# VH-VL binders against Large ribosomal subunit protein uL10m (mRpL10), part 65

Target 1, 224 residues: Large ribosomal subunit protein uL10m (mRpL10), of Drosophila melanogaster (Fruit fly) (q9vpl3)
Amino acid sequence: RGKINIQRPKAPHYERARVVAVTQPKYPELPKAKSCFKTRAERTQQQQENPYNEIIAREVRNWLDHSRLVAFFHLSSITADDIFRVRVQLHKQNLHLKSYGSKIIEQAVKNTRYEAIVPLFHSNHCIVFSPDPEKTAALLRIVRRVPQMVLLGGIVEETMLSRNQLVAYAQMPGLHAVQAQLVQTLSQAPGHLIQQLQAHQNSFVQVLDVHAKNQMNEETPKST

## First folded at step 5 (VH-VL)

Design y28 (from q35 with heavy chain D102E; framework fv_anetumab)
Fold by OpenDDE, second read of step 6:
Structure y28 (fold): chain C 224 residues (1-224), chain A 119 residues (1-119), chain B 111 residues (1-111)
Amino acid sequence: as target 1 above (224 residues)
Amino acid sequence: QVELVQSGAEVKKPGESLKISCKGSGYSFTDYWIGWVRQAPGKGLEWMGIIYPGDSDTRYSPSFQGQVTISADKSISTAYLQWSSLKASDTAMYYCARSFYEWTELDYWGQGTLVTVSS
Amino acid sequence: DIALTQPASVSGSPGQSITISCTGTSSDVGGYNYVSWYQQHPGKAPKLMIYDVSNRPSGVSNRFSGSKSGNTASLTISGLQAEDEADYYCSSYDSSSTPYVFGGGTKLTVL
């Protein structure tokens, strides 16, 4: 009698198999235990659901929405005292220095026009906000002497600018100054044109007069 | 155009009080610091101190701390330098100058005020 | 306290290049990057010529240049002109007891 394979018992007779199949209790499929291991994405999402983070994210959004000047900086080995000093100087110029966590920034700018700034926040960073874009020059002047603050870029008048573009912007004359210059230039243009046109006419008339005088002198016979 | 206009020359006696002025124009007076620099006759420039008119934050050189008072009236865009009791050694030209930061360069200067203290 | 030392006088002929030095003391901490230079004609207020070691304000001639090596900053005037005859002062920031200081000044004579 062949070794009863206890590991793979011979299939029962078809009638027995049918009875066994019909009498087998249908246990409800145990809900596939959602693997207690929340995916990194789920954990990140749960961390984002911190009511406190939402409040801070809202604050960041408010700053972004109400600021006409936003500048992003990398911070390199700066002390709290140094930051405070810079903050005070910036505050005197109505420039507001803030620092937020990268996750908070991500949450704040998610599905907004500011989403492109997220890659700038990989390291220690700070943001300077101002309602006045004319303060760009002031900002750069202050931070120029703070080697620990490295300008990465910014937003001026809802336009994203690179570091170089911000520097260039700061060097431009203010809007009012430019307007004044334009008005001055425009006001002078007609006068100069008229002067030039009149100058040519006057020169032409003078040449004609000289020519006429010369002809008259040639026609006067030397009465010997 | 940025301009700093200082008050006129002063002739005083030792022990008298004095307040000289520096009026700024052509820029936002509250956005820049105003520094004071002394120059004795035939001598070099001496940094005295500086004030931020926006909040009246004032910094003094140690040599001038307690010897003079720097103040500002932002309503009339004017900074002041004053002595409670003048000495003969206070005889000098005094300049006010604009600075963006309390320790940055002085980019615009007043014409100077000559103070003469003699018995 | 920061002390800036300048030569008392320097002279040059028209067209020449001259250099004025400004040397800080060994105790100077971090202030040498904020060196400025001022020109003062007799009876006139000083004028800013160089800031942050090597930067020129608007309106200042490109004949004026600034540099720094170690604890010594230098003002160089190229193509010397008669109008350059003046006193020149360096200045710097120090985070210690004297936040801002001037050098002793250098009299430049154009021969």
Scores: ipSAE 0.014, ipTM 0.562, lowest interface PAE 7.2, mean pLDDT 83
Fold by ESMFold2-Fast, scan of step 5:
Structure y28 (fold): chain C 224 residues (1-224), chain A 119 residues (1-119), chain B 111 residues (1-111)
Amino acid sequence: as target 1 above (224 residues)
Amino acid sequence: QVELVQSGAEVKKPGESLKISCKGSGYSFTDYWIGWVRQAPGKGLEWMGIIYPGDSDTRYSPSFQGQVTISADKSISTAYLQWSSLKASDTAMYYCARSFYEWTELDYWGQGTLVTVSS
Amino acid sequence: DIALTQPASVSGSPGQSITISCTGTSSDVGGYNYVSWYQQHPGKAPKLMIYDVSNRPSGVSNRFSGSKSGNTASLTISGLQAEDEADYYCSSYDSSSTPYVFGGGTKLTVL
């Protein structure tokens, strides 16, 4: 149903801390060699197999499975007080701001339909989840006021949308049929949507221009 | 069409209680904050406080904390500003105004309620 | 609950340009891009003219523009008209004690 208790019990937090402590990888001794031949791949492999990461990855997967709206953001430097205030405003609209490490995201979406989003999370990032896709307009109004949060794209009704497509979706009338039609139309070109999301991540200097162009180049879908 | 309609002018004596209202229409009342702003005769604007009607979360300016009570009834899309005991210094024009965030612009304003407190 | 600093009055002639300053600190104007400007005619409620430093609401003339440098925000009115004569208030988010603070106000006279 998507309602997670905002107050996290002591027990889960305590268990997570214990798991991190006990599962942290121990480095084997190398008495014969002067040089360490532990490669990046071996270090990555050791981190990837941390049981704590799998526990949190399952939490991320659960959020993805139970949210009909998922929005991806690049996050520039922001104070703890400012992000807390943003989180409070989002929560009032049933929008849940979460931040996870890139390794955890990669593990969560591996071998799923969402595997292609992994490149979006190489830099500082956050994700907003909601069970209610009608809140997309509220989400965009809130984040418009937070220049440190740059929209990269999202998932609506299990359909991958670029920044521009998500903005267009938010501006559609509140009629479910009209919104469903837009989502269904966009779902016919999945490869192009992923390329648009990657382009937005790699070209942040163009974000304000894209936002301004959305206002000038508004596209109203014609009946046919 | 977004509109905030405030209650009519009040003339009171010191020590009396008062509750003035601000009714919102033309938008989702529970999705916006309602702020209260005071303007003493011939003076500037003073921010008093703000309420989120959806959950009654309320913030006050330190100058007005404990001096007034802000409340809202989401079932009738109305916010309230209340005094338990009025003072002559409470004589002012009182405005309600809508904000999307508690810390950003007040985009639509009520017409104002003049409160006069005289002995 | 201290007010942002504005000049008490400014004046200009029709067709000219004037600027009103609004000075705060790093905890309000300088630290955030949440500066707004309001116009108030005598006996009327304030009207939002500028939000988020430089953005105009629908229906506000493009003669009104906003900017910010450091701890000082500015409202510029170009092509002054008689109907621009009013009191102007700036406002900002305040992280130190209140979430919102107003400037002292500036009376604009169009001579």
Scores: ipSAE 0.330, ipTM 0.655, lowest interface PAE 2.9, mean pLDDT 80

Design y29 (from q35 with heavy chain D102Y; framework fv_anetumab)
Fold by ESMFold2-Fast, scan of step 5:
Structure y29 (fold): chain C 224 residues (1-224), chain A 119 residues (1-119), chain B 111 residues (1-111)
Amino acid sequence: as target 1 above (224 residues)
Amino acid sequence: QVELVQSGAEVKKPGESLKISCKGSGYSFTDYWIGWVRQAPGKGLEWMGIIYPGDSDTRYSPSFQGQVTISADKSISTAYLQWSSLKASDTAMYYCARSFYYWTELDYWGQGTLVTVSS
Amino acid sequence: DIALTQPASVSGSPGQSITISCTGTSSDVGGYNYVSWYQQHPGKAPKLMIYDVSNRPSGVSNRFSGSKSGNTASLTISGLQAEDEADYYCSSYDSSSTPYVFGGGTKLTVL
């Protein structure tokens, strides 16, 4: 039946722009023209990828601009069924799980305050957006039961926070005034934030490398 | 401390209505699911259904859908299990229990409400 | 709805180890790692002993361990004690007909 916005949020305008862009290839000029020649888009598809990337990059920028909470995760192998259930639970807290390619993220944040996040997305990743920063505690509670999602850091009230700083922000849920003051205090020590975010990413990559080598040694039943 | 406190034992006649309760305390009530589990005398556990109090999203076992109603009132941190017309076969111990997700374990349990339907 | 298959009873003496099996299908135990085990003493509410196949909640003795192979999950209790005498129930997520299902239960007798 009827849903409140927290359970069933309406798609933002940039999400609609993305679906329109994705469906554009289904409306080729060739059938209308009755021509044997392919359209320019069909002949130069690789060149047309740049315009589509820009449309999706605009979508990412709109999410960043309209979200007061953005959390970045490394995403290990997870089934579609599992991620769907996680997405449903996140939606109950007005938390929106999105996945974008690394090149699109780089294009979206280039020449912005957030350009420093690009190194976080060299491996498989996902992002959670929310207009409500008080939901940080709920987010961390939900993803605690999803070992495939590893928190890398985030943005709260347009301030970049390391993993540890985001966890600290979440420690006082329901005390919005105190949380806002904490973000203000943390933002006054920006010199180490980017280094901490990159250090976490590099340490995580090292852990993944060791783990991958261990998994290769153990080998799965279906491995070649 | 996390605690679930259930309403007291009930003795009813067939055809009567009944609503039993489960009050949560010591945690954020709207952030966890509340499930209901039935145990007939001398029998095993039967999962009946579960509700998310924050939005009243409810999931039922096929065996109990249409036979009972699960609801919650988040303003008083209380979940409910309700029958419109009791049958003698509804005689059982009813437990409420908390779950982080609707598909995972029940981590804290209420003490149980004994419902006896006879005569 | 049908329950997961458990033996009706198992028995052991103090100090030995016993194992209780819980058999389902690929739509429940075999397909997911959301298997839990509950202990119930007579007249008491069930207590969570194991979740996510092998994880122990805070306060549960390390004598209790869980595992899974194919469609069968197992609860192993080592160093049996008289206080372990209880009914044990497994449970799992079920993708086929209901979100959650219990096993039929196993009565553990210690001497």
Scores: ipSAE 0.236, ipTM 0.600, lowest interface PAE 3.5, mean pLDDT 79

Design y3 (from q35 with heavy chain R59D; framework fv_anetumab)
Fold by ESMFold2-Fast, scan of step 5:
Structure y3 (fold): chain C 224 residues (1-224), chain A 119 residues (1-119), chain B 111 residues (1-111)
Amino acid sequence: as target 1 above (224 residues)
Amino acid sequence: QVELVQSGAEVKKPGESLKISCKGSGYSFTDYWIGWVRQAPGKGLEWMGIIYPGDSDTDYSPSFQGQVTISADKSISTAYLQWSSLKASDTAMYYCARSFYDWTELDYWGQGTLVTVSS
Amino acid sequence: DIALTQPASVSGSPGQSITISCTGTSSDVGGYNYVSWYQQHPGKAPKLMIYDVSNRPSGVSNRFSGSKSGNTASLTISGLQAEDEADYYCSSYDSSSTPYVFGGGTKLTVL
């Protein structure tokens, strides 16, 4: 089953489980749901005042602010075991795979320079964070073996990059200054962000086409 | 040009210690796992274990857990397989091979190190 | 231990097709698409021929193909040639305590 299965936390020994069960707080029986007596405004206010959403949104903002590399992916259907293996492999390279709901992403990036990324998260998605932009090559190598993860674009040194720009960045060996200059050259002035996002959308279609061609090539290399 | 180069053949007596090596070149050594595969004379392939050189994380086959030690020195791009006390049954060809994940294919193989243990 | 079952030997004539089977359980071959095939000539290291059930590495002839049905993976070699004479090993991800397991190997003889 792999190295560690964190999906099922270790069950306490029977004696310990028994003690925990006995000492757990007893909650009074909740009255039957009275949703019909709650006004629409009252129900809406409860949903909007979910404190956990703000806590998670703050976590997302902290990841964005403290990561020099952020990569955005479309995520197709993948098993829990497969995504766990991918997470472990990424973690060894100081790459942190996170999944957040679209509402939380929107809440996190609202009123920030990254607000324009919200459309990327309309479908199933995940994000990879790292404090080290030099890990972009390692990230792309790992993800190449995970066809369920499709690169949409990312942020390097606080600069929004398309899929093709991230691939170009990953292929630059050597001097940090050269890589920094590439990022500066590829970066767009405010107002070109829509163009960058549309490039990411177009890159998604191109990646699907390349993936389809790679599948055909791998199955019948000389018959394509 | 990815290449794995293993140390030369060894002839040892039972009870002796041994450490064989596998040096990777032509790729980022710390981005791939190095697995060890045993092949006894005239027998099939047996997976022994695997190491991630970046953090020295290891995973062993239950058949070889406690019988061998796998290690790596990332400063010289070299992985090692070690015995504290050899047995005649350790006589075999030992291959190192590279893997992208610890659960996927072994894509590049070393030439093998023949270990002969006899009295 | 060898967990995956392969026939000890198979044979064919030049130009024919042969198939080598690799049978496991739902915790390895049957449960996952991480089946690989290796070719080993006498005195040489194994060479990866197929990975992820049916994918060929660059440089491997398209005469080699892989498939899987239930708990059995298969390697098919079409247009047999003398150089195909070798030992063939399957391997799979193993969801029990180890991530990897080999088959017992099959000796292919080209007549």
Scores: ipSAE 0.014, ipTM 0.481, lowest interface PAE 6.8, mean pLDDT 77

Design y30 (from q35 with heavy chain T104G; framework fv_anetumab)
Fold by ESMFold2-Fast, scan of step 5:
Structure y30 (fold): chain C 224 residues (1-224), chain A 119 residues (1-119), chain B 111 residues (1-111)
Amino acid sequence: as target 1 above (224 residues)
Amino acid sequence: QVELVQSGAEVKKPGESLKISCKGSGYSFTDYWIGWVRQAPGKGLEWMGIIYPGDSDTRYSPSFQGQVTISADKSISTAYLQWSSLKASDTAMYYCARSFYDWGELDYWGQGTLVTVSS
Amino acid sequence: DIALTQPASVSGSPGQSITISCTGTSSDVGGYNYVSWYQQHPGKAPKLMIYDVSNRPSGVSNRFSGSKSGNTASLTISGLQAEDEADYYCSSYDSSSTPYVFGGGTKLTVL
């Protein structure tokens, strides 16, 4: 459901690519020594792209406002065919993979409750949106097959969760009321729930195999 | 528990049409793909194709595209494999199996439907 | 044509370890970590034993393990038991021509 708000994923992406292609200057070859030409080209690109940034920022805010599940990923190099297959599989589960520039994300979340997410987008990234938080388990199952997508964290029922908290959330029963209550307790870090989070960390070996150096810093006490 | 139940064995003559079924239970039928796998007598497993019952999106192996039709009826949690005109070379065991991905492992399998095509 | 190459047969004694290979190309086994292994006893449907190269479904013995090096995936069965006697098939995603392919199968005999 929620199909009206989702629109057709393929058509918007194609239209956006065409608009960018038309508005950006195309140069077969640029003279390496002509610094003035480079400055002019850069200025022209910024001027032409500014109006579209605000329109796309509004799209991002719309996704954030209408999604009960938002997951943030670092995206390593991946072929167009591979990411397209991932996007299709995600769409089958009412999960919508979107990629936006860092400046657009910053504009979208400026002066909103989501402004704290901006530091996550300093490098290549993508975001998955869904109106259905029950699909968190499906999301993590799909991205286990995409080592180029590294989970950073997310937002569930308007509560910001770390990578470990999202993994724990995915391992629990998918009832709406239970999930909403669980998000609140995960955010408040109750003692017995911390033990549950530690136990479920072992469920995602592929996620753990990624170096933690660039992961969101989260303090979780060891359970006995 | 997850279960896939297939229709019974069929004995047909060349040129006849056939439609076999695979009924899923114990899970959300529209959240998983249903694949079809052929095993000819004394041969290995051959992947035929896969369908997503939620929207009827279907993928075929090049070897089977145009030779069979895969379909599904989500109202009764049943997937189908159909031939318009059977050949003797279609004699085989046919399995349906569930997959979370159209490129993924087949985690639960039906018991198989034996199709024999002879004169 | 067989898309993935497996030995036709492998044999071992009870308690021994054996390994079954599955060789493809960079567009299937070598390019992705989406290798699965299936066990089939005579007259029965296949059963998933390993997925995503090395993961075991619930209920599969830890005697079964999977690995991959380059274009070759391997299924290793330790502590062989009589019930392990079966046909074993590997499978992989294929980016070049079909979304999914099987190997030719390997008959395991426990002597």
Scores: ipSAE 0.528, ipTM 0.766, lowest interface PAE 1.9, mean pLDDT 79
Fold by OpenDDE, second read of step 6:
Structure y30 (fold): chain C 224 residues (1-224), chain A 119 residues (1-119), chain B 111 residues (1-111)
Amino acid sequence: as target 1 above (224 residues)
Amino acid sequence: QVELVQSGAEVKKPGESLKISCKGSGYSFTDYWIGWVRQAPGKGLEWMGIIYPGDSDTRYSPSFQGQVTISADKSISTAYLQWSSLKASDTAMYYCARSFYDWGELDYWGQGTLVTVSS
Amino acid sequence: DIALTQPASVSGSPGQSITISCTGTSSDVGGYNYVSWYQQHPGKAPKLMIYDVSNRPSGVSNRFSGSKSGNTASLTISGLQAEDEADYYCSSYDSSSTPYVFGGGTKLTVL
């Protein structure tokens, strides 16, 4: 009894081969199992579609849209306690300290006027929001004592400012103070002009009077 | 101009209650801390406590915790320091002062309130 | 307990430069640059002269300067005048224990 070659079985008789060929169930090609391994790109996209991330992104947008002062900070090795302390101090000045993931920020500012801020969020960061641009000075004063918070830049009244520009802005007198100074200056200007104009007129009249008096004295004949 | 005006000198007996005041003007009263500093006759300055009138956050020095009460009325820009029962050892000059921080420099000071507690 | 140590008294002649020291522990003075100096004349309220080690408030004479080395902060008064005769207090803070601490004070006498 010849060793049944299990590796290369002899072809069956042609009749059997025909029957086998016709009776072979045509199994539908198993859908090429899309490799369950979502590409990193697909995973990233799915993470972007997380309803929770959308909610947070909306929150970030809301803060950006309603804030007249936004400041961006790098955080360097700060403890939770220190952050809390700073948060409390900022809060007392109506400054709101928030921290968001870089992906959330990207999602939040995508296709918006704020898209330019994305490069600032390459490391640990926090954002301070305020509805009051006049609080810029207070913000800088507070964070000056927090070396772990490094100012990167900000947005004031819808204008992007560098770190140096924010510092300069904080040193400027308040709008009301400037307006008051302007009004004062403008109110004094006409008075000064009038005074100068009148001064020249008065001087001229005085010169004329002196001249008239001198002429009268010359016309008085010395009665010998 | 920033100014802190304190209430007048007080002469009290031991066991009596006392409340002294500090009124701020010339600045946003709710945006700064008000600290209280004690100075006994011929002695140095001693920090007692500090209050943020904006939300009434109050912090005491350990030595004064439970001994005094610091409060503020932001509607009239006034901070208060009060005793429930005075002791002879409470005889001192009391200063209120402004600070931007819950700690740090006191940039403007009241004129002081002299409290004398004697039998 | 946080303690700032000052000399009890310092004296100088008019026109001289004098220095008042304030020494704390490493945690008190060395950890933070938040040293302040106050001047107090007899019967008057203290006046802030220096903050954050070396900064002068508006209205304070440039004769007053502050510095820090290690655990010791210093107030220097140059061109000493009779009006400078007063008590001087240093101050600092430690967020972990005492929020605000004064030194014992230094009496400056102008001879």
Scores: ipSAE 0.550, ipTM 0.786, lowest interface PAE 1.2, mean pLDDT 86

Design y31 (from q35 with heavy chain T104D; framework fv_anetumab)
Fold by ESMFold2-Fast, scan of step 5:
Structure y31 (fold): chain C 224 residues (1-224), chain A 119 residues (1-119), chain B 111 residues (1-111)
Amino acid sequence: as target 1 above (224 residues)
Amino acid sequence: QVELVQSGAEVKKPGESLKISCKGSGYSFTDYWIGWVRQAPGKGLEWMGIIYPGDSDTRYSPSFQGQVTISADKSISTAYLQWSSLKASDTAMYYCARSFYDWDELDYWGQGTLVTVSS
Amino acid sequence: DIALTQPASVSGSPGQSITISCTGTSSDVGGYNYVSWYQQHPGKAPKLMIYDVSNRPSGVSNRFSGSKSGNTASLTISGLQAEDEADYYCSSYDSSSTPYVFGGGTKLTVL
């Protein structure tokens, strides 16, 4: 029940200033809009067009078009202080954590080359954007500290990659030519994200169960 | 090879100011945090705070907030720990250490700077 | 204060296995898998031996292993050698008061 807080909670003015500074888009420049929509029309009635949603959808499209690294995560329950700490650390590596409603994501990517990512957003999710694909290793290192964020897949250099392909990409040396070639060889067929999501959907519960059990009883070294 | 080199031992009187240094080499200095850890004579390790040299973002332990200032100069790959007015209770070995995340493991350590404050 | 509890000392003979415990609360050791262990020889800086409860950095002997059960993390050293004689400190992320907390330290004596 503890909060991940980078600074003392009793300094609200500094904390708020830091949140604003960290969460402000530095590239690209986008219109400011509310980050949270809880209207019944958005949640249950997907028939009505909302002008607010189109503004946010444009923001999402702009991030997708101007980022060379996009990573998709399932997001479990996490406190505001914990997600703020993650956002700050990501921002230091030029990684930008964003959360958008499923309807907004669908509206943003519908009839675009990114439409294949829509199935990733049927549950709670967040997205990390970066202009620098070399930061994939840094991203995964940070996310190892956040069990509430589970990598689903991503886009590197406009190529869709599964979770395992992104992990493989992250383990490559930081040479641009080698990484670009790896992306091309890893991404051999369209629809990888959809195929991986369908293939691994049922194993996710098993992975979580195994992880939970491993947290309860880790192996002790055997005596010689 | 990653290396953190700290400034030499200091002997000071109460009320004097002091600034000690920690120079990083063998890695990208602006991509890692530098933390400071105190060890009083015969005592254990105490985490003081940490700085990200790339933007000078700094986090302090509540016990050391307002007691010391942590800073960094990325142009010379050096982090600093500073006192405006030393007390006898500041007598300790001071270590700098590198971390990737601001509350992550401290993977490489400096050799330590012994600070002795006596009248 | 020191939040994590370690025994002040442990002893063993060459070739034996010893275990050092590190006990905290649900806001540090019990709540997270971010436990690290450091080795400190007299007059020297600490060295990272274990991170994330059970992971070893490159170059650390596989004789060192870590585990955790509830609010207690453990460092086990198998095949004890004379050079293992040192002070050992555990550390953890602390969500309640400080972002990082150390244990009181354990002096390991090799007989």
Scores: ipSAE 0.132, ipTM 0.586, lowest interface PAE 4.0, mean pLDDT 79

